VH-VL binders against Laminin subunit gamma-1 (lamc1). Designs and how they scored, part 13

Target 1, 169 residues: Laminin subunit gamma-1 (lamc1), of Danio rerio (Zebrafish) (Brachydanio rerio) (q1lvf0r505to673)
Amino acid sequence: RDDEGWKGKQRDDSSVPVQWSPSSGEISLISEDYFPIYFVAPDKFLHNQLLSYGQNLTLNFRIQRHDARLSAEDVVLEGSGLRVAVPLIAQGNSYPGEETQTFVFRLHDTTDYPWRPTIKHADFQKLLYNLTSIMIRGTYSAQSAGYLDNVSLVTARRGPGTPARWVEK
Key: E = the ipSAE of ESMFold2; O = the ipSAE of OpenDDE; V2 = 0.75 times the mean of E and O plus 0.25 times the DockQ between their complexes.

## First folded at step 4 (VH-VL)

Design v01 (from s06 with heavy chain E104Y; framework fv_tislelizumab)
Fold by ESMFold2-Fast, scan of step 4:
Structure v01 (fold): chain C 169 residues (1-169), chain A 118 residues (1-118), chain B 107 residues (1-107)
Amino acid sequence: as target 1 above (169 residues)
Amino acid sequence: QVQLQESGPGLVKPSETLSLTCTVSGFSLTSYYVHWIRQPPGKGLEWIGVIYYSGSTNYNPSLKSRVTISKDTSKNQVSLKLSSVTAADTAVYYCARLDFWSGYFDYWGQGTTVTVSS
Amino acid sequence: DIVMTQSPDSLAVSLGERATINCKSSQSVSNDVAWYQQKPGQPPKLLINYASDRESGVPDRFSGSGYGTDFTLTISSLQAEDVAVYYCQQYYSTPLTFGQGTKLEIK
């Protein structure tokens, strides 16, 4: 019953309702057109995330229909006046489907499918130091829904990385 | 074969309502969006609006108060009504299909010329 | 609304020479840009989508490039049949908007 502060937005910044699905423990967005609608991360994922540099943003995601149409801006980060994005399939991720998959995005300026527009090491760290927005595209076809769960930002630690923040049931 | 064809009166009087019809073939209006776009003589293209699967509509804010788009799936038709017309509404009116996978217009009708004159 | 501005308004290019048309958006539109060719008395014809993907059946002399706010349509070697008005269009956000058009003529 808990959207944990996640919000929905269109590209023109207009608000879209986020639904909680008790049967699956997911939050969802629905759309009537092909223009992306985004899940917008709550404050607990934002602000000083410098320790997440070089670590992963992970999420569990599925779509209502297997008719996904991707965009260059499926995952978007904003901070310190900077903005970068990647398509959902970037960095070796699978095409989304009706079954839940785990998607992994490395927060680094040098990857085989880097964040765009091109960003240098110092600017990526500046962005993460004052992170103001994380948006995850929720809908990928007309008259369809997307379902999101288990979002986490991993932080650097001695030993293996540990999830900093995630969507909880 | 995908086809779109616009039809309607070539002449409309100022202050009246312009009514146009787009008849489609080769695809279903339950599977695709049909948009209306217009082009005044010697000028560029202006997007008017669209009707979605649900019957919901999205209109260009500059025209929203005067535009109604509707569809009749049994007749394979999408209709455009534009109220309170003036000489500035004189244009070629196109209907165009937005491809499910693209977000841009893959097929256009031939266009129908509308002149607003007394 | 996103404003699309093309440059130049018109250009004349000799047969076999390169033609370059530019399109600038008032804000970032990612790669959600299409290019259309329109000949007199005809509807626009799709040439390029997603800024750089050539539509099926379009000659390979046509290419598109760009990301964010700056986009370019290039015709590597002008043919007589390429004389037309060219329009860019963003489909990043509604309302959908077009550039004002660029008229391409033979020099």
Scores: ipSAE 0.270, ipTM 0.740, lowest interface PAE 4.1, mean pLDDT 87

Design v05 (from s06 with light chain N31D; framework fv_tislelizumab)
Fold by ESMFold2-Fast, scan of step 4:
Structure v05 (fold): chain C 169 residues (1-169), chain A 118 residues (1-118), chain B 107 residues (1-107)
Amino acid sequence: as target 1 above (169 residues)
Amino acid sequence: QVQLQESGPGLVKPSETLSLTCTVSGFSLTSYYVHWIRQPPGKGLEWIGVIYYSGSTNYNPSLKSRVTISKDTSKNQVSLKLSSVTAADTAVYYCARLDFWSGEFDYWGQGTTVTVSS
Amino acid sequence: DIVMTQSPDSLAVSLGERATINCKSSQSVSDDVAWYQQKPGQPPKLLINYASDRESGVPDRFSGSGYGTDFTLTISSLQAEDVAVYYCQQYYSTPLTFGQGTKLEIK
């Protein structure tokens, strides 16, 4: 069983079990009710992530039921006392389904990538500099499950004496 | 047609257990949630708790030590028990199917008045 | 627990005039806010869901707005049948919590 430290929680911070599926390599959350439950990222995704500003958070995700009800807070970032969130379909992502899709969220404060509430670029960078939480909503229907894998927080990288040439996890 | 109807004793003595029943029609308790909400005279609304299709429950922390919600799907009934009642438990008690998450209509019972008095 | 605070506690508005009721949450509740109308002797009736989505059959003079912690219910042209107590409610997290209510009366 290897959930790589991912936790589950409700909006009231009560814990929810995260399940590991060895056959698919996914972690999952299962819900009986309509309230969102979230995958909570382990420490390796947190703290100083300033180099991720303007880069992507990517995840592979699928749901058990096709009757998904989206929220304004499906992907949530917290840091330095600040909080921003987007719906899962934000930034051109497709509606979730029973087949695995890749979801991509750019970590930027422009109107093209509207994290809410609106914060200025300096505050978005401050949030990433001391990132304390990444939460990804796991269930989108009553009596349902969501399946997550391949979460990546991309960083800009610079080699000695060269401009940045690549982006990596 | 979806309907919910509360019933139970109108008078309960202090320290006793209040027992109310909500009878539903037009939907299955195996597919929907039922909430209990109360309203003291001249005051606002207070959520008591909910029972899910599975039979799992979630209660208001302020009432959790005294409240039990259960259901009998064969009778289309949801029950509320509130122990150790006091005058502060005097209220109109509603059962409701709150479906804002699913985009369906909200349905409330008419409410039943409970007075806690010696 | 999330606390919902309404203002004003009571409001008197002339027929045909705009009525505005405010609701503030102690923490962000996204757009997971409902507005209810309650008339004497009746259970609450849902008017607005998801802060701004008017329920089917609710007159278009009712509108909701807001996000995060600040929410508003507006009645653009008050009618006699609108005299009632109005409640905001969050369903962002359990326990579900309601505002204390705003009593709307004709001036």
Scores: ipSAE 0.337, ipTM 0.765, lowest interface PAE 4.0, mean pLDDT 88

Design v12 (from s06 with heavy chain V50Y; framework fv_tislelizumab)
Fold by ESMFold2-Fast, scan of step 4:
Structure v12 (fold): chain C 169 residues (1-169), chain A 118 residues (1-118), chain B 107 residues (1-107)
Amino acid sequence: as target 1 above (169 residues)
Amino acid sequence: QVQLQESGPGLVKPSETLSLTCTVSGFSLTSYYVHWIRQPPGKGLEWIGYIYYSGSTNYNPSLKSRVTISKDTSKNQVSLKLSSVTAADTAVYYCARLDFWSGEFDYWGQGTTVTVSS
Amino acid sequence: DIVMTQSPDSLAVSLGERATINCKSSQSVSNDVAWYQQKPGQPPKLLINYASDRESGVPDRFSGSGYGTDFTLTISSLQAEDVAVYYCQQYYSTPLTFGQGTKLEIK
């Protein structure tokens, strides 16, 4: 496999190389400083994702160093001029470590760690209907790396006889 | 226990290069970033830049052409050089520790006053 | 560059009364905002980081709030030692930028 269209970027929108590891099947980002660097999801995760409302975004992730510092914007969704974000440990997820863990984020306005800024169900649905960006923070310390795999955006059944769908990289 | 101490000449002539040193104690330069920030008399704070423990630097774009920050880990020192100084560079210069995992300055030096005058 | 704008430029409050200082960013900075207190002849002192997390040793009367573009520092009951200039700072992106400062005085 390859990086499957995943890109890397800094908060100033400057591009960062994404590396592919054939031995582990992971993509990675490498940092020199402590400012966040993000994996940016390819087009196949974007656009009309309304059927993902109330469902999960899941990912497998690990870091090179155990001294991670989390941010309010570790996972970021943008769409329809709206933007929401959560820290990586939101919704009962564990602190990241050197061993791969599965992280689960419910796409809903009512959660244990709510998406910020506060968003109501109608606006969350509007955001997902025209999803333009999914960003996943890839590095959590200076001179370090983060490794991402198995990103999935789950969809629900819609209407009688409409099958559920699984969207992944 | 954590301390930062700036030192420098106090007076610098226009067009010359300003050279300041920040000596740290109570922490390692391999675990923290040290930034330079300045404050003209009676005015606000302006971030100058920092040096990563790898030696890479990041500077305020407004000063980038004139600024060099370096470090000597064996002496626990971070240095600032500002070339082609003018009266507008008259300020108190601070070095400050930025926590490795955040962006706030949790400890500051007392500041060293630099006056640019002939 | 992200511009941080504080209001008011100066504020006079009576002892024991509530003081409120505002800070607005030109674009979203999440909760990556710190507040500093600076007294004459001294370096700035960190009061609050991550918009609302009070530093150890800072009195409970100081609190911060906000997210995105609008942030507030509140002193619930002003004491004489609180007379100072207060600065907000964003650390969302470089260059790191500060507000212009709010001078707090006893009325």
Scores: ipSAE 0.196, ipTM 0.706, lowest interface PAE 4.8, mean pLDDT 86

Design v17 (from s06 with heavy chain S31D; framework fv_tislelizumab)
Fold by ESMFold2-Fast, scan of step 4:
Structure v17 (fold): chain C 169 residues (1-169), chain A 118 residues (1-118), chain B 107 residues (1-107)
Amino acid sequence: as target 1 above (169 residues)
Amino acid sequence: QVQLQESGPGLVKPSETLSLTCTVSGFSLTDYYVHWIRQPPGKGLEWIGVIYYSGSTNYNPSLKSRVTISKDTSKNQVSLKLSSVTAADTAVYYCARLDFWSGEFDYWGQGTTVTVSS
Amino acid sequence: DIVMTQSPDSLAVSLGERATINCKSSQSVSNDVAWYQQKPGQPPKLLINYASDRESGVPDRFSGSGYGTDFTLTISSLQAEDVAVYYCQQYYSTPLTFGQGTKLEIK
């Protein structure tokens, strides 16, 4: 219905407008070049997310052009002065395309679910305990757009008292 | 096939505007972007800026107040203008088609030498 | 702006021996680092992209490694044609910035 507080950001921290499309129910970012522009998650995804340890961050994503160029930092988590990131295709995800796909990232620190740089188990949990940023790269080629929908951060102990963190609620 | 060639005055007086041209062949300026990079004698490389296929530009903040990059797509030319030059602007100036992201090759011009002197 | 610092400024290596050049960034640049080779009178030539991806046609004795702030270019067995100045460059954020260069000479 809305951009739900999502923002756009370049790597130099300058702001980029996020577009909302009521016909598709997506938010989008547009790029002139190959420099990554990120969707920045609103506050409802942040702060104490320790119960998300071992759970999934999921998102629906598609791109305008087939010539996507991935980065080591396509999905970025920051918290407690720590930063970890993965490329979009990490953990068995498919290469992005013009059709919407679901991307799944497990918040775990084993070699099966690597985040870079490698951090200790306790540090990963410390990052999630005080999560200050989730960034999802929105543009993957020059002269193109990326479209994001249905971002979900799953937590243990789900119930009526557990806040749901969906982009389009 | 892809070539870039810089041209312009070899000598520019202090306080004047330096004007350089980059002529491209083997690709269209509507499909690629062109960077300007310079190298003072015996020193390293400094990025000046880029012009995108759309005509939009992005400049090094250290030079932004003095630099303008433009293009004439019909002539296959990209222009660099640098105002209020000083001896510190003496350098070899390169134009380049850089494509870190697409997997295509980098293409650089041979460079043109500019000396700022009275 | 992101500052790229190379070390050493120059080194001399005997033919067939390993040469190692280091590059440090003032902040994390992920793996968005390129390495260039420049010979006198020539423009720079791209050797390595994405910190470790060797460009087509570049000999396999050249390798790159690193992530975040610390990057290395290695020439496993120096050949005479490798005498040049080598530059690291980040393309993580604008402005694009280069290291100051490392002059590699034959010992």
Scores: ipSAE 0.396, ipTM 0.784, lowest interface PAE 3.4, mean pLDDT 88

Design v20 (from s06 with heavy chain S102E; framework fv_tislelizumab)
Fold by ESMFold2-Fast, scan of step 4:
Structure v20 (fold): chain C 169 residues (1-169), chain A 118 residues (1-118), chain B 107 residues (1-107)
Amino acid sequence: as target 1 above (169 residues)
Amino acid sequence: QVQLQESGPGLVKPSETLSLTCTVSGFSLTSYYVHWIRQPPGKGLEWIGVIYYSGSTNYNPSLKSRVTISKDTSKNQVSLKLSSVTAADTAVYYCARLDFWEGEFDYWGQGTTVTVSS
Amino acid sequence: DIVMTQSPDSLAVSLGERATINCKSSQSVSNDVAWYQQKPGQPPKLLINYASDRESGVPDRFSGSGYGTDFTLTISSLQAEDVAVYYCQQYYSTPLTFGQGTKLEIK
């Protein structure tokens, strides 16, 4: 199993098993109901992520059934006692489907595609400076599964070279 | 046409088990959830629990030691059992298909009145 | 458990005037809030879901707003048929919880 420390949970913090698929290189969550269950990012994505301000959180994702039911909290960031979230289709992303798609979420404060609740620039930077949680909703219909791969959190360049990032297999 | 209809005894004695049945039509219990909600006279709504497609259940923690929800898909029926009843369990009991997650309408039964009295 | 608290407990509004009912949650529930109307002897009727999405067949004088912990149901121009008890409900997490209700009457 190579889930690289990713965990699964419900909104009440109860644990949900994460499955690893060696044939596709994906991790998955399976649901019985419509209440969200989330992939929870491992420690390597967390803590001081201030250099990620204005950069992208990117993920490859697909679902077992195309009848997705979105939430306002499909992607959730927590840090410094603050919490923000967006629906999966925010910022121009397409509706999820049975084929793998790339989803991109910009880590900035804007009125066009705001993180909810509305957050000030200074507070967003404070959240990223001490990031304690990144959660990605894993299932979008009852009796269904979702599959996640290639999660990356991009940071600003310090100088010549490759930007720092963490990538799931 | 979707319909839910509650039935059961209108009077239950203290310490006994309350048994109610919800009969559904117009949809399959293998494709939808059914919730139980109650309302004491002159008071607000209290969620009791839900039964899922799989037959698994989730109960209000305040009631979970006393409550059991089950279903018989072949009869189109969902059952609620509440043990060790007291006067505080006097209420109108509703079964409902709460579909706001699916973008469909909620469907509620008309409710059945249960009085706990000696 | 998430506690939903409504204000006011009762409200009297003149016909044609605006009625506003507030609902506060003990913790953030995103926009996973529904509003119900209940008349005597009837089950509750869903008016609004996802805090602001009006159900089909519900008159456009009903609107909902809010996010996080603070939610509002507004009736822009009260009609006689709107006399009822109104409940907010969160479906963010189980157990599902309702506010205590707001009784709306004609002044």
Scores: ipSAE 0.402, ipTM 0.780, lowest interface PAE 3.3, mean pLDDT 87

## First folded at step 5 (VH-VL; framework fv_tislelizumab)

Design d1 (from c02 with light chain T94S L96R; at its last look DockQ between E and O 0.68; V2 from the best seeds 0.00; counts 0 for: pae E 6.8 > 2)
Fold by OpenDDE, look of step 5:
Structure d1 (fold): chain C 169 residues (1-169), chain A 118 residues (1-118), chain B 107 residues (1-107)
Amino acid sequence: as target 1 above (169 residues)
Amino acid sequence: QVQLQESGPGLVKPSETLSLTCTVSGFSLTSYYVHWIRQPPGKGLEWIGYIYYSGSTNYNPSLKSRVTISKDTSKNQVSLKLSSVTAADTAVYYCARLDFWSGYFDYWGQGTTVTVSS
Amino acid sequence: DIVMTQSPDSLAVSLGERATINCKSSQSVSNDVAWYQQKPGQPPKLLINYASDRESGVPDRFSGSGYGTDFTLTISSLQAEDVAVYYCQQYYSSPRTFGQGTKLEIK
């Protein structure tokens, strides 16, 4: 199941149950307030994701209503004591709507991809090397649901050579 | 014109229940939330809570055990009840509007002073 | 709860001069910060939302900045009508919390 391992939580760290639709395969969250509820990625997306550096995080997403208020933290990455985030429309993505759209986020520290706060190249790699959390904002308006599906974290193949070693903080 | 107006008794005895009503106009309670916020004399602002469109409520944890918020959509009214009041509950009580899209308060009532005294 | 701490508690600035009020959050609140102006006997009035967006009708001399934990409200040229108590507020997470307020007076 696509919902296996996915959890929901608010910014106050309170847990929220994720709903799953067998017919559509989507997982969903509903909020009655402005405060966003986040989808929390399962373990298979986490840990050493250094090979995802420069690659894309992709997801299919739609909202119940056509209007949404975006935030600076619609997609959040945490690792090695670091935290970076982007709005859902970052990197050329469109506003979410009632129809399912594919959202693409490049995991790179370049200025063309405005993960905030801005961190050093080495720190972004450290974050991915010890990735502890991926959160995707599920709700973008009060009294509204968001629907997530087909989340993918692309990984590159490791080439020949000695792997870089990182010091965990 | 958007308007919110608080009303209720200005004096409440200790241990009794404070009861206030916020009457709104110029907007619908089906499109906006009405929150309660209070301000003790000479002090800052404290968020109390609000009622969801569904009728569910969300309260400040510090007041949750004593607060009840309800609404009558047909009358454009939101009510606040605060039980077991003490002198610490003396304050100007405001109702404020929050739309479905934001977390800040764009319109406020004039406030009503409630004094807790024997 | 997220604690919002303003500095200074009180500020006296000459007419036409810059007034700067700071607000620090106990944890990151992204840009989910609002600023309010409260004059005596009146309710708070929304000035700034999302840390830096001026509300309609707010004079250009008011500006907000910041992201994460440090936020600033600036009045570029203080006017007499700007005498008030100013509050920052976070709406990053519940419960919504306000700074303790900064009293701005004319020097």
Scores: ipSAE 0.656, ipTM 0.874, lowest interface PAE 0.9, mean pLDDT 92
Fold by ESMFold2, look of step 5:
Structure d1 (fold): chain C 169 residues (1-169), chain A 118 residues (1-118), chain B 107 residues (1-107)
Amino acid sequence: as target 1 above (169 residues)
Amino acid sequence: QVQLQESGPGLVKPSETLSLTCTVSGFSLTSYYVHWIRQPPGKGLEWIGYIYYSGSTNYNPSLKSRVTISKDTSKNQVSLKLSSVTAADTAVYYCARLDFWSGYFDYWGQGTTVTVSS
Amino acid sequence: DIVMTQSPDSLAVSLGERATINCKSSQSVSNDVAWYQQKPGQPPKLLINYASDRESGVPDRFSGSGYGTDFTLTISSLQAEDVAVYYCQQYYSSPRTFGQGTKLEIK
């Protein structure tokens, strides 16, 4: 099974199997009811991710049905006892469809980025310092599926003279 | 037009099994889920559960040890069995259609009254 | 289980006046809240979904609002036909749960 450590969970923390496609390299979640099922990121995206503050979380995603119902909490971050979330279309992302699309979420709490609840700069950094959960909603209706691939968490080096970027997957 | 109708015995003896059937028309059980919900006399609504298309089930934890929900798609029927009933199980029992896109109930049956009495 | 607590349990309002019913959840349910009306001897009828979206055929005097834990159903000008018990319901997580109901009467 080549799911790279991703798990499926409902909001009540119950486990849901993640499916994997050998041909496309994507993982999927399949819904039997309305309750959202989330892709839960493996350890490599968690813990001290302070260097990702102000940087992007990116992912490729598509759905089986083009008429999905979104929520306020489609992407959820938890860390240091704090929790923030956004709709999938936040920050200028388009509605998901049957074609794979790249979604980009800046890990920053500014007036331009609607992470909810609004928390202070220092608290967002605390959240990323001990990141305990990244959840990406995979299902958007009953009897449907969502497909995830190419998740990366951009990092930056400290210091003005030698910035560098690493992509984690 | 969408219609749901509950049927079954109105009287059940304590310790026996309550059995109800919901017959649907105007939609397909392959496309919509039907849930069971009950209402004790003068009280509020309690969600019981439903059966997935796959045949697995989702039940209210407070009832799950006694509940069996089944489906016969060819007969347009969803059935409820509640074992080991007591007077506390006296209620109006409803079947209701889950909205296609979300978790609320857009159509309800008329309800059937079940009394548990010696 | 997410507990939905309605207030008041009973409410009497004069014809043509505003009625307000509150629903509070024991944890955040975002906007995954529905409101139902139940008249005597009838099944519940869906009024509002997603906290504020009126169901087709529901009069515009019914409105809903809220996000997170606090939700409100408002009837802006009470009609005689609005006498019923009103229920909120969360569908954020399993099990689905209902408020205990608010009985609305004409004063």
Scores: ipSAE 0.055, ipTM 0.622, lowest interface PAE 6.8, mean pLDDT 85
ESMFold2 (binder alone), look of step 5: mean pLDDT 91; pTM 0.914

